# Ledger of designs, part 23: VH-VL binders against Peptide methionine sulfoxide reductase B3, chloroplastic (MSRB3)

Target 1, 158 residues: Peptide methionine sulfoxide reductase B3, chloroplastic (MSRB3), of Oryza sativa subsp. japonica (Rice) (q6auk5)
Amino acid sequence: RGTAGRRRLQVVVAMSSSAPPPPPGSVQKSEEEWEAILSPEQFRILRLKGTEYPGTGEYDKLFAEGVYECAGCGTPLYKSSTKFNSGCGWPAFYEGFPGAIARTPDPDGRRIEITCAACGGHLGHVFKGEGFNTPTDERHCVNSISLKFIPASEDSKL
Key: E = the ipSAE of ESMFold2; O = the ipSAE of OpenDDE; V2 = 0.75 times the mean of E and O plus 0.25 times the DockQ between their complexes.

## First folded at step 12 (VH-VL; framework fv_bexmarilimab)

Design j1 (from i3 with heavy chain V34M, light chain S30Y; at its last look DockQ between E and O 0.50; V2 from the best seeds 0.00; counts 0 for: pae E 5.2 > 2)
Fold by ESMFold2, look of step 12:
Structure j1 (fold): chain C 158 residues (1-158), chain A 121 residues (1-121), chain B 108 residues (1-108)
Amino acid sequence: as target 1 above (158 residues)
Amino acid sequence: QVTLKESGPTLVKPTQTLTLTCSFSGFSLSTSGMAIGWIRQPPGKALEWLAHIYWDDDKRYNPALKSRLTISKDTSKNQVVLTMTNMDPVDTATYYCAHSWEYMDYYFDYWGQGTLVTVSS
Amino acid sequence: EIVLTQSPGTLSLSPGERATLSCTASQSVYSEYLHWYQQKPGKAPKLLIYGASSLQSGVPSRFSGSGSGTDYTLTISSLQPEDFATYYCQQWYSYPYTFGQGTKLEIK
């Protein structure tokens, strides 16, 4: 089932109350349709699997409370509480919402691509075993341009 | 400032084993994501990737040459060593080591100056 | 393995002319894994363009790159004497990592 699109505030509240993310593949558009709605840089990264230059992303050093959504389809992907400082120059998360993140090994067998499970938008890569003191010892290394941050309201906490 | 330099013999005889050392500074191969590759170029020919070693000691080899290649690192000395067995005159080439960072899609951003290895009797 | 075929093999042009160099992959690669290097005689290759279209620091704006899928292009809008060199494309999307055979850009 696809979603009819959630309002920004409703999505944050729904994910805070443990509502599941949209099913995998539930958001499908042609590449022409994506080009029509994404900025050129969003298209380059979400659809053409680009990488933003390290240290330049809007969310690289952001640690405010809230939820990070897919910039392409609006699916909630990460809670701010899973964000940590990796020192590598991209937003880093140790865990996404259940079912929100799809993984596909790169053909070279070194890197594992992570995508928005709902729309297939490229997020970046996940690295394991780097020795960070986090619950998963995983680093979801995510392009800021693939994300839209939804701040927690003054009356909400995550 | 990242620098790399290749060292080893410049002349070897057929059937001998070639050992090349890449000495580097400005980064540590113990740092997550760092990697060193070896690339060769026969005179007047194209570049050919040989081998790669990563910070976590994972190793990759060109399958056409895999039975002849061994790559290793000594992080305390900032060195990577490539060994190539059973050298043949067709292996005459300039050998380069080069740096990459796997978190940024693996382009070779820093190269050594290269060392020409001639294989002849 | 992914074979990168560059065309033309040799390109003879004069300073001030526009150069167009092609790199065709035997299967689709993502543009972020397609890179261009310049090599002058007796020197190591130098990275020019990474991710198909992003210029490395210090590379003049007369260089540009484009392409996606299987077809990639390096363009030099107005050739300078220092631009006559050999150019290689390279993919690092999948194992084994490969280079194109090169395009030699020489003075006419």
Scores: ipSAE 0.213, ipTM 0.688, lowest interface PAE 5.2, mean pLDDT 86
Fold by OpenDDE, look of step 12:
Structure j1 (fold): chain C 158 residues (1-158), chain A 121 residues (1-121), chain B 108 residues (1-108)
Amino acid sequence: as target 1 above (158 residues)
Amino acid sequence: QVTLKESGPTLVKPTQTLTLTCSFSGFSLSTSGMAIGWIRQPPGKALEWLAHIYWDDDKRYNPALKSRLTISKDTSKNQVVLTMTNMDPVDTATYYCAHSWEYMDYYFDYWGQGTLVTVSS
Amino acid sequence: EIVLTQSPGTLSLSPGERATLSCTASQSVYSEYLHWYQQKPGKAPKLLIYGASSLQSGVPSRFSGSGSGTDYTLTISSLQPEDFATYYCQQWYSYPYTFGQGTKLEIK
C-alpha cells in the first residue's frame, strides 16, 4: 500500500514587491542640472512643457508588457496593463501608480496637467468622462518623450 | 476634410441682435474632444475670441462680452449658433467660426472663410 | 487676461531674407499653449505653428517657432513671395484666450 505523498506545490506567489513610488518632490534638480542630463527633446517636453508631434512618439503604438517610468527621474508612473489605444496620437493610460502622478488644473478651468510627482516633469494632460471602456474613464495623455519603457523581464529584477 | 462656413445677416441695425450660424463638415461635435469657437476681427484690427462650445456642451465666453453672447450647438445638423445682443457700430467685424480639439494642445486648426457683419443705422 | 504683444508692428523685408517675429506675454505661459497664425488679406487665419515650435501639417520647413515662458519667436529662414502676410500669436493657457495685435510682414 504505497502512501503517495501529496507534494503540496507551494505556489510561492512571488509578491512582486513593487517598491513604493518615491515621495512627491523627492527629486530636486535645478533647470541647469536637468538640461545637462536630459536630451534637448526631453528637456523641451519634461521641463519646458512642450508637446511631441502626434503619432510620432516611440510608445504611441507600443503595447508590450512592462512599466513606464519617468524619463527624467526614473520613477515608475504607469503599468502597461493600464495603457489603451485612444486614437489621439499619444500614449494613453487610464491610471498611474498611486501617488506617482501629480495633477494641476490649468487656469482655463477645463484642462488638468499631469506631472511626475517625484521630479515635477511634465507628462501631458488628463481627461475625464470621454466614454472610454476603461475602469476609470480617464485618459492620461502622455508624451512618449516623458516616458521610459521597462519591459517586464527587466522589471522583475527591480 | 474639415470645412466650416459662417452664415447670417451682413447688415444689422444698432441695438438689434446678431445671429450667426456655423455649418461644418468633416467632423462631429458628438466626438470626444471636438469644439467650435467664434472669433471676430474688426476691419484692419486684431483677432478677438468670442465664445467656445465643446462636444460635452460646455460653453465658454469672452468675459467682456459674456452678457451679450449665447452659443449653442445642433449636433444632428452639424451647426453651431452664436447670438450677440445689443449690437453697436463698434461690433462691425468679420466673424469667423473655427474648429478646435482638446487631446493635448488647444488651437484653431480649421477656419471658416468669415462673414463681414456691418452694424449701421 | 494675458496680453500678447507682438513686435515689430510692421516688418519690411525682401524675398530671400530672414524674418524674426516676436511675441511677448504679460505673464508666463506654457509653450504648448502658444500658437502662431498667418493671415493674408481677405482670408481667414491659417494655423502655422502650435505649441510654440510644432509645425502644422503642410507648412513649409522654412517656418519655425521657439521660446518659453513669456518670450516666443516665429522665424522664417528665407522669405518667399507668398510669406508676406500678417502673423498673429495666440495663447490658450488662460481664460480668456487672446491674440497678439499682429505683425505685418510686407515686401520692401
Scores: ipSAE 0.369, ipTM 0.781, lowest interface PAE 1.6, mean pLDDT 91
ESMFold2 (binder alone), look of step 12: mean pLDDT 91; pTM 0.926

Design j2 (from i3 with heavy chain V34M, light chain S30R; at its last look DockQ between E and O 0.55; V2 from the best seeds 0.00; counts 0 for: pae E 2.5 > 2)
Fold by OpenDDE, look of step 12:
Structure j2 (fold): chain C 158 residues (1-158), chain A 121 residues (1-121), chain B 108 residues (1-108)
Amino acid sequence: as target 1 above (158 residues)
Amino acid sequence: QVTLKESGPTLVKPTQTLTLTCSFSGFSLSTSGMAIGWIRQPPGKALEWLAHIYWDDDKRYNPALKSRLTISKDTSKNQVVLTMTNMDPVDTATYYCAHSWEYMDYYFDYWGQGTLVTVSS
Amino acid sequence: EIVLTQSPGTLSLSPGERATLSCTASQSVRSEYLHWYQQKPGKAPKLLIYGASSLQSGVPSRFSGSGSGTDYTLTISSLQPEDFATYYCQQWYSYPYTFGQGTKLEIK
C-alpha cells in the first residue's frame, strides 16, 4: 500500500509586493525633458496643469479592475476599487495609494490641487464633504490624461 | 439645457438698493459643484465680477464692493438674489448671472442675457 | 488682485487673416484658471476657451489657446466674419476674479 505523499502544493501566494510608491519628488525632469517624452495632451495636463473636457476622458466611464498609474512617471496612484461614479465628468476616486498623492491648497482658498507625489504631475483636485457614500467622502477628481490604467491581469507581473 | 435669466428693476435712483434675481434651470444649486456668479459690465467697458454663491452656501464677494453686496440662494425656487446697496450712477451697467462649475475648472460656461440697470435721479 | 492686461486694445484684421491676442497677468496664474470669452455687441459673453487651451464645446477648431505663468495667448488661425467681437481673458486663480480689459477684434 504505497503511501502517496500528498505533495501539499504550497500555493506560494506571491504577495505581489506592490513596490512601495516612489518617494515624493523622486522623479525629477526638466519641463523640456517632460515635453520630449509626453504627448502634447499629456504635457498640457500633467505639466501645464490643463484640464480635459468633462465626459471625454478615456477613464471617465471605465470601472474595470486594475490600477491607475501616473501617465507621466508610472507611479501607482489609485486602485480601481476606490473609483466611483460621481457624475462630474471626470474619473473620481475616494482615495489614493498612501503617499502617492500630494495635496496643495489653491490660492482661491477653496480647492485643493492633487498631484503625483513622485513627479509633481498635475492630476486634478480633491473635494471633501460632498456627501458621497464612500469610505472617505472625498472626491479625487482626476484628468484621464493624467492616468494610465493597468488592468489587474497585467498587475500580476509587477 | 442650462438657462439663466436676470430680473429686477431696470431703473434705480441714487442711494437706493438694487435687488436682482437670477432664475435658472437645467441644474440645481443643491448639486455639489454648482455655483452662480454675478458679473456686471458698464456700457462700453470691461467685465467686473461682483459675487459668487456655491452649492454649499459659501459666498464670495468682490472686495471693492463687499460692503454693498449680498448674495443669497433659494434652491427650491432655483433662484439666486443679489442685492447692492447705495447705488450710484457709476453702477449703471448690464448685470449678468452666470453658471460655474467647481468640479475641476472655475469658469462661467452659461450666462444669462443680462439686464441693464440704469442708476439715475 | 491679479490684473489681466490684454493687448492689443484693438486689432483690425481682414477675414482669412490670423489673429493673435495676448493676455498678461500681473502674477503667475495656473493655466487651468485662465479662460477666454467672446462677446458680441448686445450679447452676453460666451465661454470660448477654458484652462488656457481647452476649447469649449461647439467652438471651432480655428480657435486655440496657449500659455502659462503670466503670459497667455488666444489665436484665431483664419478669421471668419463671425469672429469679429471683443475677447476677454479671465482668471479664477485668486479672489477677486478678474477679467482683462478686452481686445476688440474689428474688421479692417
Scores: ipSAE 0.727, ipTM 0.874, lowest interface PAE 0.7, mean pLDDT 93
Fold by ESMFold2, look of step 12:
Structure j2 (fold): chain C 158 residues (1-158), chain A 121 residues (1-121), chain B 108 residues (1-108)
Amino acid sequence: as target 1 above (158 residues)
Amino acid sequence: QVTLKESGPTLVKPTQTLTLTCSFSGFSLSTSGMAIGWIRQPPGKALEWLAHIYWDDDKRYNPALKSRLTISKDTSKNQVVLTMTNMDPVDTATYYCAHSWEYMDYYFDYWGQGTLVTVSS
Amino acid sequence: EIVLTQSPGTLSLSPGERATLSCTASQSVRSEYLHWYQQKPGKAPKLLIYGASSLQSGVPSRFSGSGSGTDYTLTISSLQPEDFATYYCQQWYSYPYTFGQGTKLEIK
């Protein structure tokens, strides 16, 4: 039925027109509260800072038009237009929404952790200067499990 | 399929310099995030990390041995070389090279078979 | 330097029993940097568990890992003959990177 299709289009369009990301630190929950609402694997990645096995993530090879949100708090993090194929086995983005992504050096002395600025959920790491032909020469290497993809309408060209 | 193999002398005299080569296949050390480490194990004893070299030529050394170690790579030959100066009988061990990927938290996922190096007169 | 102390040094058990191996760090280690290896005589170590609790591909489900901070555990739920080996924990959290001294799991 056309009514079902129109509702799907309206939902996708509304989410694509979302307001700017929430302020940094605006979503605060205890670790117990997070554990109650996240799946075990989401908790392992978003809160315990784990890494999904390469090539296994739902969004690794996804290049559909839409927006990637934090799986923990729903904050918009990346536009699909910034996603690129790095060949490394994880979703890669060259830029997030302004203010949506926080950076913290890891104790290993090499990597820079990226987190959702609103809730502190672990996303992965950012690497700079790798030589990819992108506007920023940065790679936000992000676990699919940390993201929820909100697709644009299937008939957006029409 | 990733494979690594250590080669070099099996017997050295005290004070000599040891040079070991890690030859590998199934990956390129020019690929972002790739790395090779060296680990040794004295007979019947624990593993000891020695050195690590990354795709971008960053190098890390065990600080207890740093003055004696040099690591280098030749990406076109798929080789990594470890040099250890002023060998002593206490350095008798099996020497391993191993692959790691910094994007997967650095654990050693593939190892060479190891080469026993004996240091004696 | 972070020292990893494994206990017991030797664990003697029979096939079918449950094995519990401990790894204690001298300083807190974030769990994503704590890994476990198995080594049989004359062979190189083999990765079993990465990030404290994630099972490496091809490793039997009877292996599991847990822990955080300074205390980590490797558990084998029902020992098979091929599980008798030496087990090492390893941290990549802080320079220099270190291994525990090992726990030898031997047949009783």
Scores: ipSAE 0.457, ipTM 0.767, lowest interface PAE 2.5, mean pLDDT 88
ESMFold2 (binder alone), look of step 12: mean pLDDT 91; pTM 0.920

Design j3 (from i3 with heavy chain V34M, light chain H35A; at its last look DockQ between E and O 0.51; V2 from the best seeds 0.00; counts 0 for: pae E 3.7 > 2)
Fold by ESMFold2, look of step 12:
Structure j3 (fold): chain C 158 residues (1-158), chain A 121 residues (1-121), chain B 108 residues (1-108)
Amino acid sequence: as target 1 above (158 residues)
Amino acid sequence: QVTLKESGPTLVKPTQTLTLTCSFSGFSLSTSGMAIGWIRQPPGKALEWLAHIYWDDDKRYNPALKSRLTISKDTSKNQVVLTMTNMDPVDTATYYCAHSWEYMDYYFDYWGQGTLVTVSS
Amino acid sequence: EIVLTQSPGTLSLSPGERATLSCTASQSVSSEYLAWYQQKPGKAPKLLIYGASSLQSGVPSRFSGSGSGTDYTLTISSLQPEDFATYYCQQWYSYPYTFGQGTKLEIK
């Protein structure tokens, strides 16, 4: 009789074509614990939502092959293949790993904050509709200090 | 080099409409993220935010003054215009336009020199 | 709306002294939305501090900002003659964007 809807919902979840992302909030520490393990600048940006000065970040002009992880918790966030040159002075990505990036509209009614879904670390902001030639027409504008680059091989290191 | 300059009447009678123009250079208001705000300062008093206009034509107004304010842009002329209706002597102030870039934490990083508008008979 | 209350209203000090200026918000503000401006008589305001603690380009290192939540501080470590001016805090966290009433820093 009336159980077909439950089965379809359960089957759709079970038939996902990709591995589920790491759970949101799976890395929790007190702010005191974060302060003990992060550098002062990492803490200012990841936990206090600061922004590095444009054009100064280690990864602003880096286009080596590899993956960018959250500097706080190590969660993979972006593949180097999604990085592009926005000309704005910060690392720019058009897409993160599935489920790795959380979005929260700012109270200013304009900007949308992006955070590491696992630990809540501040990454920066995402902007839509800017007209860059990318698959998503989105720009994840990310502080280099929020990221740790993991090169694909030794010959990719600087 | 970013520059802004305010222009318009310096003397306005009560009930008249004030129109101020912000002329700017060193950036385009069609560039993503750019914005222009208007701020006033009565003599010897604090700064008061009036209005903002963004590159995507979004507009924000101080709610205390919203019924009296209109902001618009002309990107071909690099100008932003603020109109304020029903002027009163309490509106006597120096009026500033200022640049902001919403992709960075800086708010009002460049200001015009300001123009004093006196409202009296 | 968020009201920013600055204290003291006037601060009288001598060159070489340390100045501490307070800005208290009526509700919590994310620190990235808190800025400080310097204004000299007859001039437009000049941005000093953004994101509560970051110095704008060209601002001397004797200026520093700190704070979070509702309580923010601007510190000038060794006052120079050119630092005697009025200082405003400003939030752009939520509509309407507001300024504090100012602290006038004057020669004792």
Scores: ipSAE 0.357, ipTM 0.744, lowest interface PAE 3.7, mean pLDDT 87
Fold by OpenDDE, look of step 12:
Structure j3 (fold): chain C 158 residues (1-158), chain A 121 residues (1-121), chain B 108 residues (1-108)
Amino acid sequence: as target 1 above (158 residues)
Amino acid sequence: QVTLKESGPTLVKPTQTLTLTCSFSGFSLSTSGMAIGWIRQPPGKALEWLAHIYWDDDKRYNPALKSRLTISKDTSKNQVVLTMTNMDPVDTATYYCAHSWEYMDYYFDYWGQGTLVTVSS
Amino acid sequence: EIVLTQSPGTLSLSPGERATLSCTASQSVSSEYLAWYQQKPGKAPKLLIYGASSLQSGVPSRFSGSGSGTDYTLTISSLQPEDFATYYCQQWYSYPYTFGQGTKLEIK
């Protein structure tokens, strides 16, 4: 009667040590250097603070599991779990990674610009108190062009 | 499709109050981020921003004209009303209402056709 | 208030030529707060460019915007007959929102 030893599959929960976001301002390039490495559209949005047309962004309707990075410097900005459908025509997130998003109030006091804290790249604007059923009731309205989506299957390499 | 249309008197006497109505469709001022502005243009001259009303009933006025301007909205009727007191011949202009969306930016992406208001005795 | 000064006041060009229109702000304006409009006689202004360089949907690609700080430019790469109109820049960086005095683009 052979005692079949129950191999305890130790599910090594690889705690993906999410590397802390790079410190604010850690990526510094001249505008000429940015223009040399970014696509014209990326440069227009990230560096010239342009806005993509609503509903045209690659990630507007993407809800796959992964991480959204800054398209400029590659800094992780948002988890897919914080993404929600706001219906506004741009990718919407209710929270960024700690310290990854810089906020600058607009001079008129109506909106708050959000930028990549690492490189200063323009992301979009954050809105508060709109009544979304999210943990923060904030909406980070982000240009798809400002982001690079990294699927969860690839995150294990970071 | 977003549409706006200005309505009101086309002739106003000096010192009288002008009341213009902007009727719009294709959007609602109950929708977060929606706004309507008024802009005027004297014949052959530049555009001048007058006032703005937002979905949350925040109002902004041109400081030079603030004392004479009142903007209000009736969301249920899809209307915005602009009043301007103490009209003068210098206020003769085409008056436009225009749509803006603060979630994108405060530019005016849709305009009414405008209504010419002449101030004359 | 932020004063926007457009130059030249009148620009006379022929179809097929390149048009360059300038808008200078009295103080620095972030690029995301600048727009360009086209206006034809008896018509309302039409949005062309927003955020200094973003082309409005339906606007031909021959239109482009650039600039930063106090200096902004609208460019029409190859003028078409329908492009002859008055062009206005506008800022919403601060209240009051203001427009330039306009540049009239006329056929030579």
Scores: ipSAE 0.233, ipTM 0.743, lowest interface PAE 2.3, mean pLDDT 91
ESMFold2 (binder alone), look of step 12: mean pLDDT 91; pTM 0.926

Design j4 (from i3 with heavy chain V34M H52L; at its last look DockQ between E and O 0.58; V2 from the best seeds 0.56)
Fold by OpenDDE, look of step 12:
Structure j4 (fold): chain C 158 residues (1-158), chain A 121 residues (1-121), chain B 108 residues (1-108)
Amino acid sequence: as target 1 above (158 residues)
Amino acid sequence: QVTLKESGPTLVKPTQTLTLTCSFSGFSLSTSGMAIGWIRQPPGKALEWLALIYWDDDKRYNPALKSRLTISKDTSKNQVVLTMTNMDPVDTATYYCAHSWEYMDYYFDYWGQGTLVTVSS
Amino acid sequence: EIVLTQSPGTLSLSPGERATLSCTASQSVSSEYLHWYQQKPGKAPKLLIYGASSLQSGVPSRFSGSGSGTDYTLTISSLQPEDFATYYCQQWYSYPYTFGQGTKLEIK
């Protein structure tokens, strides 16, 4: 009676140790340094707080699996699973990675600017209570130019 | 296509109340992020912001004129109404209503043609 | 309130020339809240640039905006006859929302 040793496949749930988001302000560059490494359009949006025209962003209609990083510093900002179609004309997310998104209220308190917590790059604005069927009912409205999409197939190599 | 049109009296007597209506199409104030503002321009002078109303009925007024201004909306009629009390000849201006939205930046992207209001005895 | 001061008050140039219009804020304004409008005589203002540097749809590429903090600039690289108008900057950063006094661009 051969005792078939049940090899417990320890599913090593590779806890993808999501590297803790870099501390706020961990990426510091002068504006001249940023201008030297960013495209003119990236610099306009990330550093000069420009805005894409609605419906023109590369990631507006992208819903592939992956991670969206800051186009400036490469910090992970959003999971594709948090992306939703808001119809606003920009990529919309209902939450970012913990600590990855900095929030700055405007002086009149009506809107909240969102930036990359690591480098201060401008992303867009966050809106609340608009009635979207998402876990948070928040809409991070983000310029595509502020983001770099990393497909899930590439993340598994990190 | 977004369109706005101002309507109301073109002549008002001093101390009277001005009531202007902005009729709009191509969008709804029931839609999140939508707003309508009023801006005036005296002849040959600069633009002056007067008031703003949001989709959620939040209202903003020029502080210098707040005591005289009331803005309201009727979403079902696609109308915004501005009232201004105690009109004076100095209030003679072209009055514009304009569309704004909150989705990214606050700006007035669509304007009515404006209506000239003259305050005279 | 934030006071926007535009300069010059009047700019006289010829077609083909470069125009540079300045808008100075009394305090720092975040660039996404600074906008430019064009107004022709007898017409409503038209949004030209939003967020300091973003061209409104349909606006020719000869128009550009730049600046940060308190200093903003509208540039027209090569003036066309239809560009002669009054230009206003406007801030939506803080209440009350304010316009500059305008720069009149006229034909020399």
Scores: ipSAE 0.495, ipTM 0.810, lowest interface PAE 1.4, mean pLDDT 92
Fold by ESMFold2, look of step 12:
Structure j4 (fold): chain C 158 residues (1-158), chain A 121 residues (1-121), chain B 108 residues (1-108)
Amino acid sequence: as target 1 above (158 residues)
Amino acid sequence: QVTLKESGPTLVKPTQTLTLTCSFSGFSLSTSGMAIGWIRQPPGKALEWLALIYWDDDKRYNPALKSRLTISKDTSKNQVVLTMTNMDPVDTATYYCAHSWEYMDYYFDYWGQGTLVTVSS
Amino acid sequence: EIVLTQSPGTLSLSPGERATLSCTASQSVSSEYLHWYQQKPGKAPKLLIYGASSLQSGVPSRFSGSGSGTDYTLTISSLQPEDFATYYCQQWYSYPYTFGQGTKLEIK
């Protein structure tokens, strides 16, 4: 007995990751442990809060579609859609994923440090009210070395 | 090429007001992130920070001298001005203006040559 | 206010020797805000090291910096005649911004 087939319409539903970012403080390592797994420049920036020289970062002029993760712990931090050209020599984002970015005012009250909420890795600083044509009028000024870019796979071929 | 130069009187009498001007080239006062500071150095002694002004007009003053200091900028002339009231012989020093860019880690990367101000009766 | 104490006050050495200059803060400073300047007589200070350990452009590789917290060091690995000068550390971590009193490096 056999069965006769009819045309079958198949819709492939695209599924994206919905895993939330890790809770604040959920990734903790000693500084010695961080030094063992990070490159010297990553350690200088992520743990010692240094700043990469402007215009030198891998992602300064990158505008490909994807997600930027914390280079230390892998937490998703920024969508590429929030990246904009600030002209200042560092990657700039106007908004991070909810809960992913922690803010700490500098002791002298001038700047606000931004860190990965999960591991405390230094990202850079956020500036407000500069007048860029973006939805938030904020600029997360972020060191490329603090980030790992994960490209989107939107151009996959059938 | 960033350059700075201080100008103003080299001799003032006690109780007079000192006005110093920092003229600069190689950047604009409206450039986002720029800051100009004033630092003084009495002969043979250490450096002392006096005041700082940012591109957005935020200002900081050494608290020990705040009641005597005013810093301002004139964008049309590309100048920063420091005023210090009630000068005293102890204020005799070389006065420097210096540039900083707040988007890095806040250091004075370019300095003027300095101007010696003597306070004497 | 953070007081920066430099030691020694004067360091007398010969060309070719290694110089080690100390800067001690009265309370912890985040190292990215600790800087070193060189000053020769009659001249303005010149930035050498920023963020405790990063060399400013044009500074010879014989200069190096290290440290964290309250203790910072400037090292010159093989002294040249042009290195005899006064060196200042400076912090921009906490208001008000302060300089150390200086270490004079002079020819023995």
Scores: ipSAE 0.612, ipTM 0.818, lowest interface PAE 1.9, mean pLDDT 88
ESMFold2 (binder alone), look of step 12: mean pLDDT 92; pTM 0.935

